# Ledger of designs, part 435: VH-VL binders against q9umr5

Target 1, 268 residues: q9umr5
Amino acid sequence: SYKPVIVVHGLFDSSYSFRHLLEYINETHPGTVVTVLDLFDGRESLRPLWEQVQGFREAVVPIMAKAPQGVHLICYSQGGLVCRALLSVMDDHNVDSFISLSSPQMGQYGDTDYLKWLFPTSMRSNLYRICYSPWGQEFSICNYWHDPHHDDLYLNASSFLALINGERDHPNATVWRKNFLRVGHLVLIGGPDDGVITPWQSSFFGFYDANETVLEMEEQLVYLRDSFGLKTLLARGAIVRCPMAGISHTAWHSNRTLYETCIEPWLS
Short names: E, the ipSAE of ESMFold2; O, the ipSAE of OpenDDE; V2, 0.75 times the mean of E and O plus 0.25 times the DockQ between their complexes.

## First folded at step 20 (VH-VL)

Design u15 (framework fv_nofazinlimab; at its last look DockQ between E and O 0.01; V2 from the best seeds 0.00; counts 0 for: pae E 11.1 > 2, placed apart)
Fold by OpenDDE, look of step 20:
Structure u15 (fold): chain C 268 residues (1-268), chain A 122 residues (1-122), chain B 112 residues (1-112)
Amino acid sequence: as target 1 above (268 residues)
Amino acid sequence: QVQLVQSGAEVKKPGSSVKVSCKASGGTFSDYAISWVRQAPGQGLEYLGWIIPLFGTADYNEKFKGRVTITADKSTSTAYMELSSLRSEDTAVYYCARDEYWPSSFRGMDVWGQGTMVTVSS
Amino acid sequence: DVVMTQSPLSLPVTLGQPASISCRSSQSLVRSDGYTYLYWFQQRPGQSPRRLIYEVSNRDSGVPDRFSGSGSGTDFTLKISRVEAEDVGVYYCMQGTHWPYTFGQGTKLEIK
């Protein structure tokens, strides 16, 4: 039998968005128990990510308990960050494959149309004024806003991303790293035509430097310091990078070719 | 100088709703959040909720169980607090206050409105 | 919700003498960003509240230096070095770290 699959959705998303993914899984892996967690849908996805982590934790614990052989996680967009945090705080998770589906794993610094409707009078360059305030950090988007021009504010004010990345010291950093390293495989999926994740390389833990030059995962301090285990995972051969062009952000979960190439191999 | 000017006193019947306005002047409305706090006669302060006009996003004290709605009109630099299903215990002075968070430094409620007395009586 | 407990609730003070108000929180007010969002407000009779102190120890502009805030974690103090007649009113501490934000009961400062 196939291991259960748990799906975590993204910002302003719902379980309905994953209807095609469910179809693909059912066709290729018949009998797979797939649970799309219907939590924090729509506007509720703006809740603080730690709150979401707690909610999703409560939902996945029973599923994991019933699957002693392990489970797979498919986490889309913002959900990928939720899942990473989840795996960091859970000392007893049994996740075999963690599939990060076009997630801003290294943060977001974009001003795409997808986000502009939330900030009609704000530009990317000014969002730090809101996001790195106590008020801003009450919104999920701000929890992973990573302004490369205001690194000091990011490091000090980010209540989520900076912590799970181990970029800011905290008492649980070592434990979280240990927990996260329990994952069997980290599958990173994304692509240049995403149009939302900015930069798109964030899905692969790449990100802007102070000059907005995109650096790769291996150039990031979090990797170099192995602050949450990326370097260790890579050394284990546990990181899979699956870039794909020609896929828009809202299509990652509904593309058959992408599924067959990047997702299906890790659901066995 | 930044000022918050609130609407006038209200007298309401139980079960009705009240909408209090808070107009900001002397500053950039979009650079601030607006908080709402109330104070029953002779009592302390109670936090109702806040809004970030720039986003149009608000959060509420769950104590009010969805009875409170906070909105903002950026074009008029005005925030609104609506409280529905009014009860006698909702009788209070309602204050709006400015929360400064620009540039990314929080200074909560540094400017207050003059308050709006809302009386709920049968 | 975080409970803010002030003491004393009534504070009669002789003019020119110092005053001290304690505020304790039911849990740490240190936020994940490392900052402590503890505020002190003054409400004079018949007036709106006025912020005196933000983030534990920072005085607002126009606030006399006789006012000072201190503390950490769960214990905070507002001190008035020399009480003046204009200081009469109710003082509130507020935490802005945990939602929902909550106030202390208030301390009524009066002149003896």
Scores: ipSAE 0.016, ipTM 0.510, lowest interface PAE 6.3, mean pLDDT 92
Fold by ESMFold2, look of step 20:
Structure u15 (fold): chain C 268 residues (1-268), chain A 122 residues (1-122), chain B 112 residues (1-112)
Amino acid sequence: as target 1 above (268 residues)
Amino acid sequence: QVQLVQSGAEVKKPGSSVKVSCKASGGTFSDYAISWVRQAPGQGLEYLGWIIPLFGTADYNEKFKGRVTITADKSTSTAYMELSSLRSEDTAVYYCARDEYWPSSFRGMDVWGQGTMVTVSS
Amino acid sequence: DVVMTQSPLSLPVTLGQPASISCRSSQSLVRSDGYTYLYWFQQRPGQSPRRLIYEVSNRDSGVPDRFSGSGSGTDFTLKISRVEAEDVGVYYCMQGTHWPYTFGQGTKLEIK
């Protein structure tokens, strides 16, 4: 029998967006119990990420309790950050595969259509003024905004990303690392034609240095210090990188080739 | 049920300013973006700008940049459009409209106010 | 700015007969999310504009089935299968893909 699958959606998203993914799972792994969490849909996805983590935690506890052999997570876009935080804060999670589907794991530094709509007079070079304010940190987009040119502001103001990356001191760092390391596999999915995640290598824990040169995961300070367990996890052979070109941000969960190549093998 | 009620007609002299109000009722005011559009007598529609009351963020058509200011007061569920340095060419009916601002459902201006006639004459 | 061009600008129609209004944009209206933000509005004499169609072809609730929208990319059409007396007014297309949003010049529908 197949482990249950829990799906966590992204920004301005809802459970309906995953109907094709559900069809693929049903066709290839019949009998799999799949739950698409219908929380923080639409505009509610702008609420602070810690608030979303709390709500999603409450929803996954009974599902995990009924599946002692473990569960899988498929987490899309902003949802991948929620899921990584869940893996850190839950002493009792039993996640085997964490499938991160084009998620900004090292943050976002890019102008998108929805950012232009939300902050129309701002550019990526100026958004730090909004995002690194107390008002800005009340919005989920700003919780993972990562301006490589204002690292001091990021470290002082980020209430979410700097904490779960272990870039700022907090009393739970050791426990969070221990909890994260209980995951069986970390499956990283993304690609150069995404068009939203900037740099797209953020989905693979890569990110800009101060000159906007992309440094890969193994060149990041959080990896080198093993701040939350990436180096340990890679050494165990538990990190899978599955890049795929030609897929736009909204198409990751509705592309059959992507599913068969990058997702299906990990739904034991 | 969302309803938009605008302030009454105005007669202004060139060089002065006008401030038109748009009061919303029904639904949650923060759930709306408010757009402003004008229509000169016997002519078509022209987009002025919009505001998202939740954030106070507004943007303006560059044609009116420097002369138009759009604001919102969440406590009274009211949006305002102020046009300064009025010219006779600004004589028009000014409309506010609800704009669904969710990116995946930009459905544009589904509820309109009754319009406010602004006449600029010497 | 994206130029929206309507044709015809004046459309006299006999009651019960079909009507068709064309709208062409100077740029593609397909956004990066895959949606096309083209709208149709009706303004009856003495009234505020009313939205009829959103996202090319989606009819608002309460809009009669005789109204339909179609098109893609840069070329769009509003059709009325059987014109009724209440359909008199000016029809505008509008694009919401490129800021600033822009309207067509309007098409005045009249009963012959």
Scores: ipSAE 0.006, ipTM 0.417, lowest interface PAE 11.1, mean pLDDT 87
ESMFold2 (binder alone), look of step 20: mean pLDDT 89; pTM 0.928

Design u16 (framework fv_nofazinlimab; at its last look DockQ between E and O 0.08; V2 from the best seeds 0.00; counts 0 for: pae E 9.6 > 2, placed apart)
Fold by OpenDDE, look of step 20:
Structure u16 (fold): chain C 268 residues (1-268), chain A 122 residues (1-122), chain B 112 residues (1-112)
Amino acid sequence: as target 1 above (268 residues)
Amino acid sequence: QVQLVQSGAEVKKPGSSVKVSCKASGGTFSDYAISWVRQAPGQGLEYLGYIIPLFGTADYNEKFKGRVTITADKSTSTAYMELSSLRSEDTAVYYCARDEYWPSGYRGMDVWGQGTMVTVSS
Amino acid sequence: DVVMTQSPLSLPVTLGQPASISCRSSQSLVRSDGYTYLYWFQQRPGQSPRRLIYEVSNRDSGVPDRFSGSGSGTDFTLKISRVEAEDVGVYYCMQGTHWPYTFGQGTKLEIK
């Protein structure tokens, strides 16, 4: 039998968005128990990510408990960060494959339609004034807003990304790293035509430097310092990078070719 | 034009709770945060906490050790501040104030309510 | 918590004369982006506080130009060029840079 699959949705998303993914899984891995967690849907996905992590944790714990052989996580967009944090705080998770589906794993610094409708008169260059304020971290988007021009503010104000990245010292950094390293495989999926994740390389832990030059994962301090285990995972062959062009952000979970190439191989 | 109208004065016994309301009018309630500040008689101002009605998320001055609960009802554009385990030293005028946070950034408490006197006495 | 220290605490002033209130913070209120969340509030007798100045030197709408804010880092000043009778009240500085927000002790301005 196939291991259960748990799906975590993204920003302004719901379980309905994954109807095609469910179909693909059912066709290729019949009998797979797939659970799309219907939590923090729509506007509720703007709630603090730690709150979401707690909610999703409560939902996945029972599923994991009933699956002693392990489970797979498919986490889309913002959900990928939720899942990474989840795996960091859970010392007893049994996740075999963690599939990060077009997630801003290294943060977001873009002016997208998602942000424009929420902040119609705000430029991406000014969002830091909100996000790094004392209460700005009440917004999920701000929890992973990573302004490369205000790195000090990010490091000091980010209550989520900076912590799970181990970029800011905290008492749980070592434990979280240990927990995260329990994952069997980290499957990173994304692509240049995403249009939302900015830069798109963030899905592969790449990100802007101070000059907005995109650096790769191996050039990031979090990798070099192995602050949450990326270097270790790579060394053990546990990181899979699956870039794909021609896929928009809202289509990652509804593309058959992408599924067969990047997702299906890891649902055994 | 924006106004914050608070509920009336309260007289409470020690150990009880008080809930003060703050109704906003003349603006978009969801575009602002609501802060709560209190002022003991003849004393200065003390910050209690805030809520972002849009999400219902709140944070507090830890000095109050969880005695303060701030909520909001978007449908009525009303914020609430509840203080439990009341003590005599909680006797004060409690103010709500509007905080601008978008799109330009945080600008604190540009509009204030008229205040609500809470008296805690045996 | 950031401690805001005002001076003087009592400020008797003759009508038409200038007034100056100092506010000092226990740590810098300037963020790396250059913004400083320092505010001045006026509280007239029997009234709610009213914001006069935001971000060190910006006057709110309706605030007379005789009020001005200045300063940087940890030292800030509110000045009234010509004190009027309606200026009687308590003035508070507040920092909004660090959580939790904190106020100065207040400066009571009175007419001599």
Scores: ipSAE 0.325, ipTM 0.751, lowest interface PAE 1.8, mean pLDDT 93
Fold by ESMFold2, look of step 20:
Structure u16 (fold): chain C 268 residues (1-268), chain A 122 residues (1-122), chain B 112 residues (1-112)
Amino acid sequence: as target 1 above (268 residues)
Amino acid sequence: QVQLVQSGAEVKKPGSSVKVSCKASGGTFSDYAISWVRQAPGQGLEYLGYIIPLFGTADYNEKFKGRVTITADKSTSTAYMELSSLRSEDTAVYYCARDEYWPSGYRGMDVWGQGTMVTVSS
Amino acid sequence: DVVMTQSPLSLPVTLGQPASISCRSSQSLVRSDGYTYLYWFQQRPGQSPRRLIYEVSNRDSGVPDRFSGSGSGTDFTLKISRVEAEDVGVYYCMQGTHWPYTFGQGTKLEIK
């Protein structure tokens, strides 16, 4: 039988958003137990990411316990950061495939329709004033805001992303790296037409330098120093990169060709 | 230097509502949260809730059973606390306080308003 | 709610002598980010509270060196090495780790 699949949603999202993904899984892998976690829906997705991690951790423990041969994670957008933190904080996780579906893994630095809806007068160059404050860090969007022009502020203020990336010293760094490295595969999915994740290469652990030139994963300090295990995973052949053009941010979980190409092969 | 100036004392009848203002000056209003704390005569401090003016997000101590509402107006740098269905035990001094995180790190309620006495009597 | 218990509730001291105030929480105050959000406030008679100590042991600017905070987990202490007349007032501990944030009952420091 197929390993159970756990789905973690993104910002302003809910379990209903994944109805097509569930259909695709049932068609290609009949009998697969798929759980779309119904936590932190809608506006609750703005709660601090560490609070969300704790809640999702409590929900996944019984699922993982009932599946000793392992589970798969499909984690969309903001949910991919929740899942990466889960892999770091759980010393007993049994995740085989971690499928990161257009997630801002190296952070977000972009003006988008949903950011303009939420912050209609703000621009990306100004959001660091908001996000790198203690109250900004109480909101999930700011937990992964990464302004390449204010790196010192990012490193001092980020309560989430800088920690799980190993960019900020903390007592759990060694344990988190060990836990993360127990994943079987890291499947990175994203593309240039996403329209929300900025730079879109963040979904592949790429990000801007101070001149807004995108450095790919292998050029990032966190990779070069192997801060949380990316270099080790790549060396063992455990990182799968699956870029696809022509998909907008809200369509990643409802595109059959994407599912068949980038997701289906990893749902053993 | 950041200062918090609160509205004046209020005398209210049971069952009515009170709205206390807290005006911030100095610094950027959107860089911090405004917390509300009360102190009944001769008693200790009790946390009511907070607002983050930038996002308009507020959270409340469940003890007040939905009687408290905290709001903010960014254009005037003013936070408000409204307590409805007043009871005699709501007689207290009500304080606003800010929490400055940036750039000094998280430091919790470092600047307090002067307090607003609210008296509930029949 | 996390219960914060202070002892003693009343603390008469002789000028120039040390004072010590205990604060115990019903749960660990270490948050998931590794920080401990335990604070000490002083309220002089007729005044608003004033923060003395943040994050267990960090003295606020302008707070005299005679004040120090210590502790971990669930047990915390505020010490005054030599009490001065201006130290009269009520001292509160507060936790900011668990919602809702809660205060201790207060310790009234008086000069004998």
Scores: ipSAE 0.007, ipTM 0.456, lowest interface PAE 9.6, mean pLDDT 87
ESMFold2 (binder alone), look of step 20: mean pLDDT 90; pTM 0.930

Design u2 (framework fv_nofazinlimab; at its last look DockQ between E and O 0.03; V2 from the best seeds 0.00; counts 0 for: pae E 10.0 > 2, placed apart)
Fold by ESMFold2, look of step 20:
Parts: sequence; C-alpha cells; structure tokens
Structure u2 (fold): chain C 268 residues (1-268), chain A 122 residues (1-122), chain B 112 residues (1-112)
Amino acid sequence: as target 1 above (268 residues)
Amino acid sequence: QVQLVQSGAEVKKPGSSVKVSCKASGGTFSDYAISWVRQAPGQGLEYLGYIIPLFGTADYNEKFKGRVTITADKSTSTAYMELSSLRSEDTAVYYCARDEGWPSSFRGMDVWGQGTMVTVSS
Amino acid sequence: DVVMTQSPLSLPVTLGQPASISCRSSQSLVRSDGYTYLYWFQQRPGQSPRRLIYEVSNRDSGVPDRFSGSGSGTDFTLKISRVEAEDVGVYYCMQGTHWPYTFGQGTKLEIK
C-alpha cells in the first residue's frame, strides 16, 4: 500500500549508514519497499556529481517504472543535490515526496574536516582557486562550493550547482524547470546544530550575501526569478520546511524524533 | 612512522562477541581509513570492512551479515572492530591496516597492526 | 564478489633465479577514473602482511627494485628478477576497484 522509498546517501556514506532509518520506516509503514542505492559509496562519493546523477538515474528508472502511482525520495547531505538534479533531468520521474535531509541545496562555504582532508593547506577563503578550476570540478564537494565573495567565478566555473539553479545559461533550463515542478512535495530538513552544512540555512535554500549575512530562500535571486521553480512550488503549498535543532550532521538519519516529526508524515 | 597497535589475543565461546582495538600513533588519525582483514589458520586474507574516522563512515563486507561493527574514536586515535554471534569458523588472526587515503591516488593498506588472534571454541 | 585467481599456488625457486606470479580478476579492475586498483602484499612467516606494490606497478618505499608489477585490465604479474633468501613467504594480490575488496588465494614462494 505504501509508495516505494528510494534513499540516496551523502559523502562517504554506504547503505549500512541508513539501517536506523530503514527500521523506523518498517515500524511505522510496514510493507514499504525501501531501496538504499548502493552506488558511489565511500570515497567514490567524491566523483563529479553529474557522473553520480547519471549512475543514480539508471538505478531509479526500473524502480519508478514498477511503481506507476509514484515513489518517495529521501536524500541525505550531498545526496540531496543528486536528487534535485535527477528531478530536473528525468522527463519521466514520478516522485511524490522529495525529502531533502540536511542537504547543501544552495551550496557550501565552510571549512570542514572533509575539506581539510581533501585540501589540507586550504581554507574556505582560498578554496575558490582550487574548486573553480577544471581539476577542482572533478570533486563532488567543489561541484557545490559556493563562495559568496567570488560570485563571478562561481557563475562561470560551477559545472553543477549553478546549472541546476538556473544561474548559468544552458539549453535545457525550461525543460529542467518543468520536470522539477512535477514533484508533489519538497520537504526541507536541517538545523543550526548540524556542524557541517555552512550556512546551515543552505538546507532551506538560504545562503550568504557578500557580507556573509544569511538571506533566506525568499530573498534569493533564484527564488525571485523562479529560475527552477521554487517560487511556483511555494505558491502551490508544496514546500515543507522542517527545521530541528540539536542534531549533528551524521545523526539526521538515526534520530527517531526527527523521523517522526519531519519524515514520517510524507511517506504515503 | 605511523604505528598500529592492536589489543591482545582473545578466547571466546560460540555465540559471544569480541571487540578488537587498534590504536594509531604517529601521523594524523583523520588523514586515512582503517581497514580490517582476517586470516584463518593456514588460510588466505579476507577483507571485513573499513571506517573513515574523519567522517565517521563505515562499510562492511556483506558476507558477515550484520555481525560486524567498525567504529573509531578520534579523541584516542583508536579504531574498533566488533564481531558478534561468533562461530568456530571465525577463529582467525584479525588485522587492522591503514590506507594512506588520497586525493592523489588510492594506495591500499600500507601499514598493518601486529594482528589479534581470536579463538572460538566451546 | 570479484574473484582473484593466483598462479602458481606454490613456487619453489633456486636462489638468484627469477620468479613470476600471475593474478587474474573475474572483472576489469579499471575504475571509471581510469586508475587500476591492484595491489601486491608479502607475508613472511610469522609476520603481518607488508604492501610491496600499489596501483599495479608502483613500488613502496624500502621495497627492493628486484620486485616489479605489471598488467592491465584483468591480468597482472608480480616479478622478482633475482630471488633472495629474505623473499620467502606468501604473496597476495588484492583488488580495490569493486566492493567488497578481495584477495587472491596466495602464492607460497620457497627456496629449492
């Protein structure tokens, strides 16, 4: 009776990371077919996001075909950007709920242990030199790096985020917007104690201005121009915002209160 | 330069659990992964899984059917492998090993612990 | 799982002679990034394994230059140009391209 659920993991994840989430779904929605896609695990999650989108697209097609009434997506961290791209590039997706679980939807501008591991002598103020290069764009983290102090470089060099946001010209912008708008609900989850997503409001399509002051979704140019459909979705009542404090980045998929409050209601 | 020191030998009954520790010294613990490999007496090597301590992320060989759990404590530079529901065929030397990490290239397990003998008998 | 097949399983060699160990994989070990994640390990009697070769042909620091690795795709070789007494032990190939990572069954090198 319940729509199938497809789970897309984040950076350095594997399918085992979601065992608690699977348990919660089984307890509250018994009989739900849940597929945690076992692609680009571990260090493979650093591959270019367009490569990941292609691989995940191939995996979701048969699942969606077997469920003509629709499916749900639960997409964690980096995985939420993969899923948003999927919704844009798939003419034939049948996603009802897209649940974005602490994903950097407007990008990332923060020093993390992940970035220090990858670029050990760099910090956020100078990572644009690496990330906005052809070599840097071969790493998934750089595909959504968004330096508010180098907007011109971002707009010219971002091979992923600027495209799916409709911030760079591309021939499929109208089609991608149309495809994205076929989603039933967009459920945005995140919180101030995440510790990794910077600013944490990126999970709600908020982001820094040039002074590092956070502007919320409704103040963003991509919202105001409705470049990929956010304004249309909000007007339709299709955007659900579910912030929760007190949850660290690695705990979103293993917190029962978060599941019951923000995820469970959308797994019809 | 980097050294991995494992906990001592264990003798266990079938159906119980064992938790082996692997303490790293030298280098930066967050700069690499810790892999776990076992070797039954007179047999070859078998890969169990790994953890990336920086991210807290682990993955496991499905063969162990949810019996293995790999964790790390960054504050003590120590990785742990726990194997539950022990069987006699789990008798083996258990090794931890460092992967130097990347971004230059995946380099595999370049530094190995001394091994921990786990004997499962009734 | 990717099956790694070594041959021979037992390799008696006269001191000073060359030795060659074959490793074949059931699937290509070339990853989408173009790199091949094939490794060689040596385990001397009573010791932990030691990495000799990483990524097909790169020799680790402190490994004598008489050891070399080669191969591509599914077919790989470890060569010892001149076997010495300290080379006695078991040699394993391992693949790191496909999860789960897998080892060959080992080749025991002995002095005749």
Scores: ipSAE 0.007, ipTM 0.475, lowest interface PAE 10.0, mean pLDDT 88
Fold by OpenDDE, look of step 20:
Structure u2 (fold): chain C 268 residues (1-268), chain A 122 residues (1-122), chain B 112 residues (1-112)
Amino acid sequence: as target 1 above (268 residues)
Amino acid sequence: QVQLVQSGAEVKKPGSSVKVSCKASGGTFSDYAISWVRQAPGQGLEYLGYIIPLFGTADYNEKFKGRVTITADKSTSTAYMELSSLRSEDTAVYYCARDEGWPSSFRGMDVWGQGTMVTVSS
Amino acid sequence: DVVMTQSPLSLPVTLGQPASISCRSSQSLVRSDGYTYLYWFQQRPGQSPRRLIYEVSNRDSGVPDRFSGSGSGTDFTLKISRVEAEDVGVYYCMQGTHWPYTFGQGTKLEIK
């Protein structure tokens, strides 16, 4: 039998968005128990990510317990960060494949039409003023806002991304790294035509430097320092990078070709 | 100097709703988070919720079970707190507050309105 | 919710003498961002609350240096080195680390 699949949605999302994915899984892996976690939907997805991590943890623990052979995680957009954090704090998870589906794994710095209702383009450069405040950090979006021009504020004020990345020292860094390394495979999916994740390379742990030049994963300090295990995972062949063009952000979970190419191979 | 000026005292019947306003001056309204706190007569302070006018997003103390709605009008630099299904125990002075240094330096509620007395009685 | 416990609740003080108010939280107020969002407010009779201290030990502008805040984790203290008549009022600690934000019961400072 196939391992259970747990799906975690993204910002302003719900389980309904994954109806096509469920269909694909059912067709290609009949009998697979797929659970789309219906937590923190819609506006509730703006809750602090650590709160979400706790909620999702409570939901996945029973599922994992019933699946001694392991489970697969498909985590979309913001959900990918939630899942990464989840795997970092859980010392007993049994995740085989962690599929990060167009997630801002190295953070977000940019405004898109999708987020313009929250902050206009003209405010992108000033969003740090809001996000790196106690008030801002009450919003999930700010938990992974990564302003390359205000690294000091990011490192000191980011209550989520900087911690799970091990960019800021904390007493759980070693343990979190150990926990995260329990994953069998880390499947990173994203693409240049996403239109939301900015830069799109964030889905592959790439990100801006201080000049807004995009650097690859291997150039990131978190990789070079192996602060949460990326270097180790890569070394043991546990990281899969699956870029795909021509897919908008809201279509990653609803594209058959993408599923067959980037997701299906890891659901065995 | 940043000032918060609240609307006048209200007398309401149980079951009705009240909407208190908080007008900000002396600064950029969108640069502040506005908090609402209440204080029953002779009692302590209770936190109701806040809004970030720039985002238009608010969060609430769940104790109020959805009876509180906080909004903001950036064009008038005014925040509003509406409390519905009023009860006698909702009788209190309601305060708005913000941080004068925010967002460049967030330090909490360092500027307070003068308070608005809301009396709920039959 | 995080419970903030102040002690004492009533604080009679002789003019010129020092005063100390304790505030204890039911859990650590150190936030994940590394900061501790503990505040002290003063409310004089008939007035709105006024923030005295932010983030444990930082005085607001205009706050006399006779006021000082200290503490860490779950235990915090507001001290007044020399109480003056204008210090009469109720003092509240507040935590801004955990949602929802919560206040202590208040400490009523009076002159003997």
Scores: ipSAE 0.016, ipTM 0.498, lowest interface PAE 7.7, mean pLDDT 91
ESMFold2 (binder alone), look of step 20: mean pLDDT 89; pTM 0.929

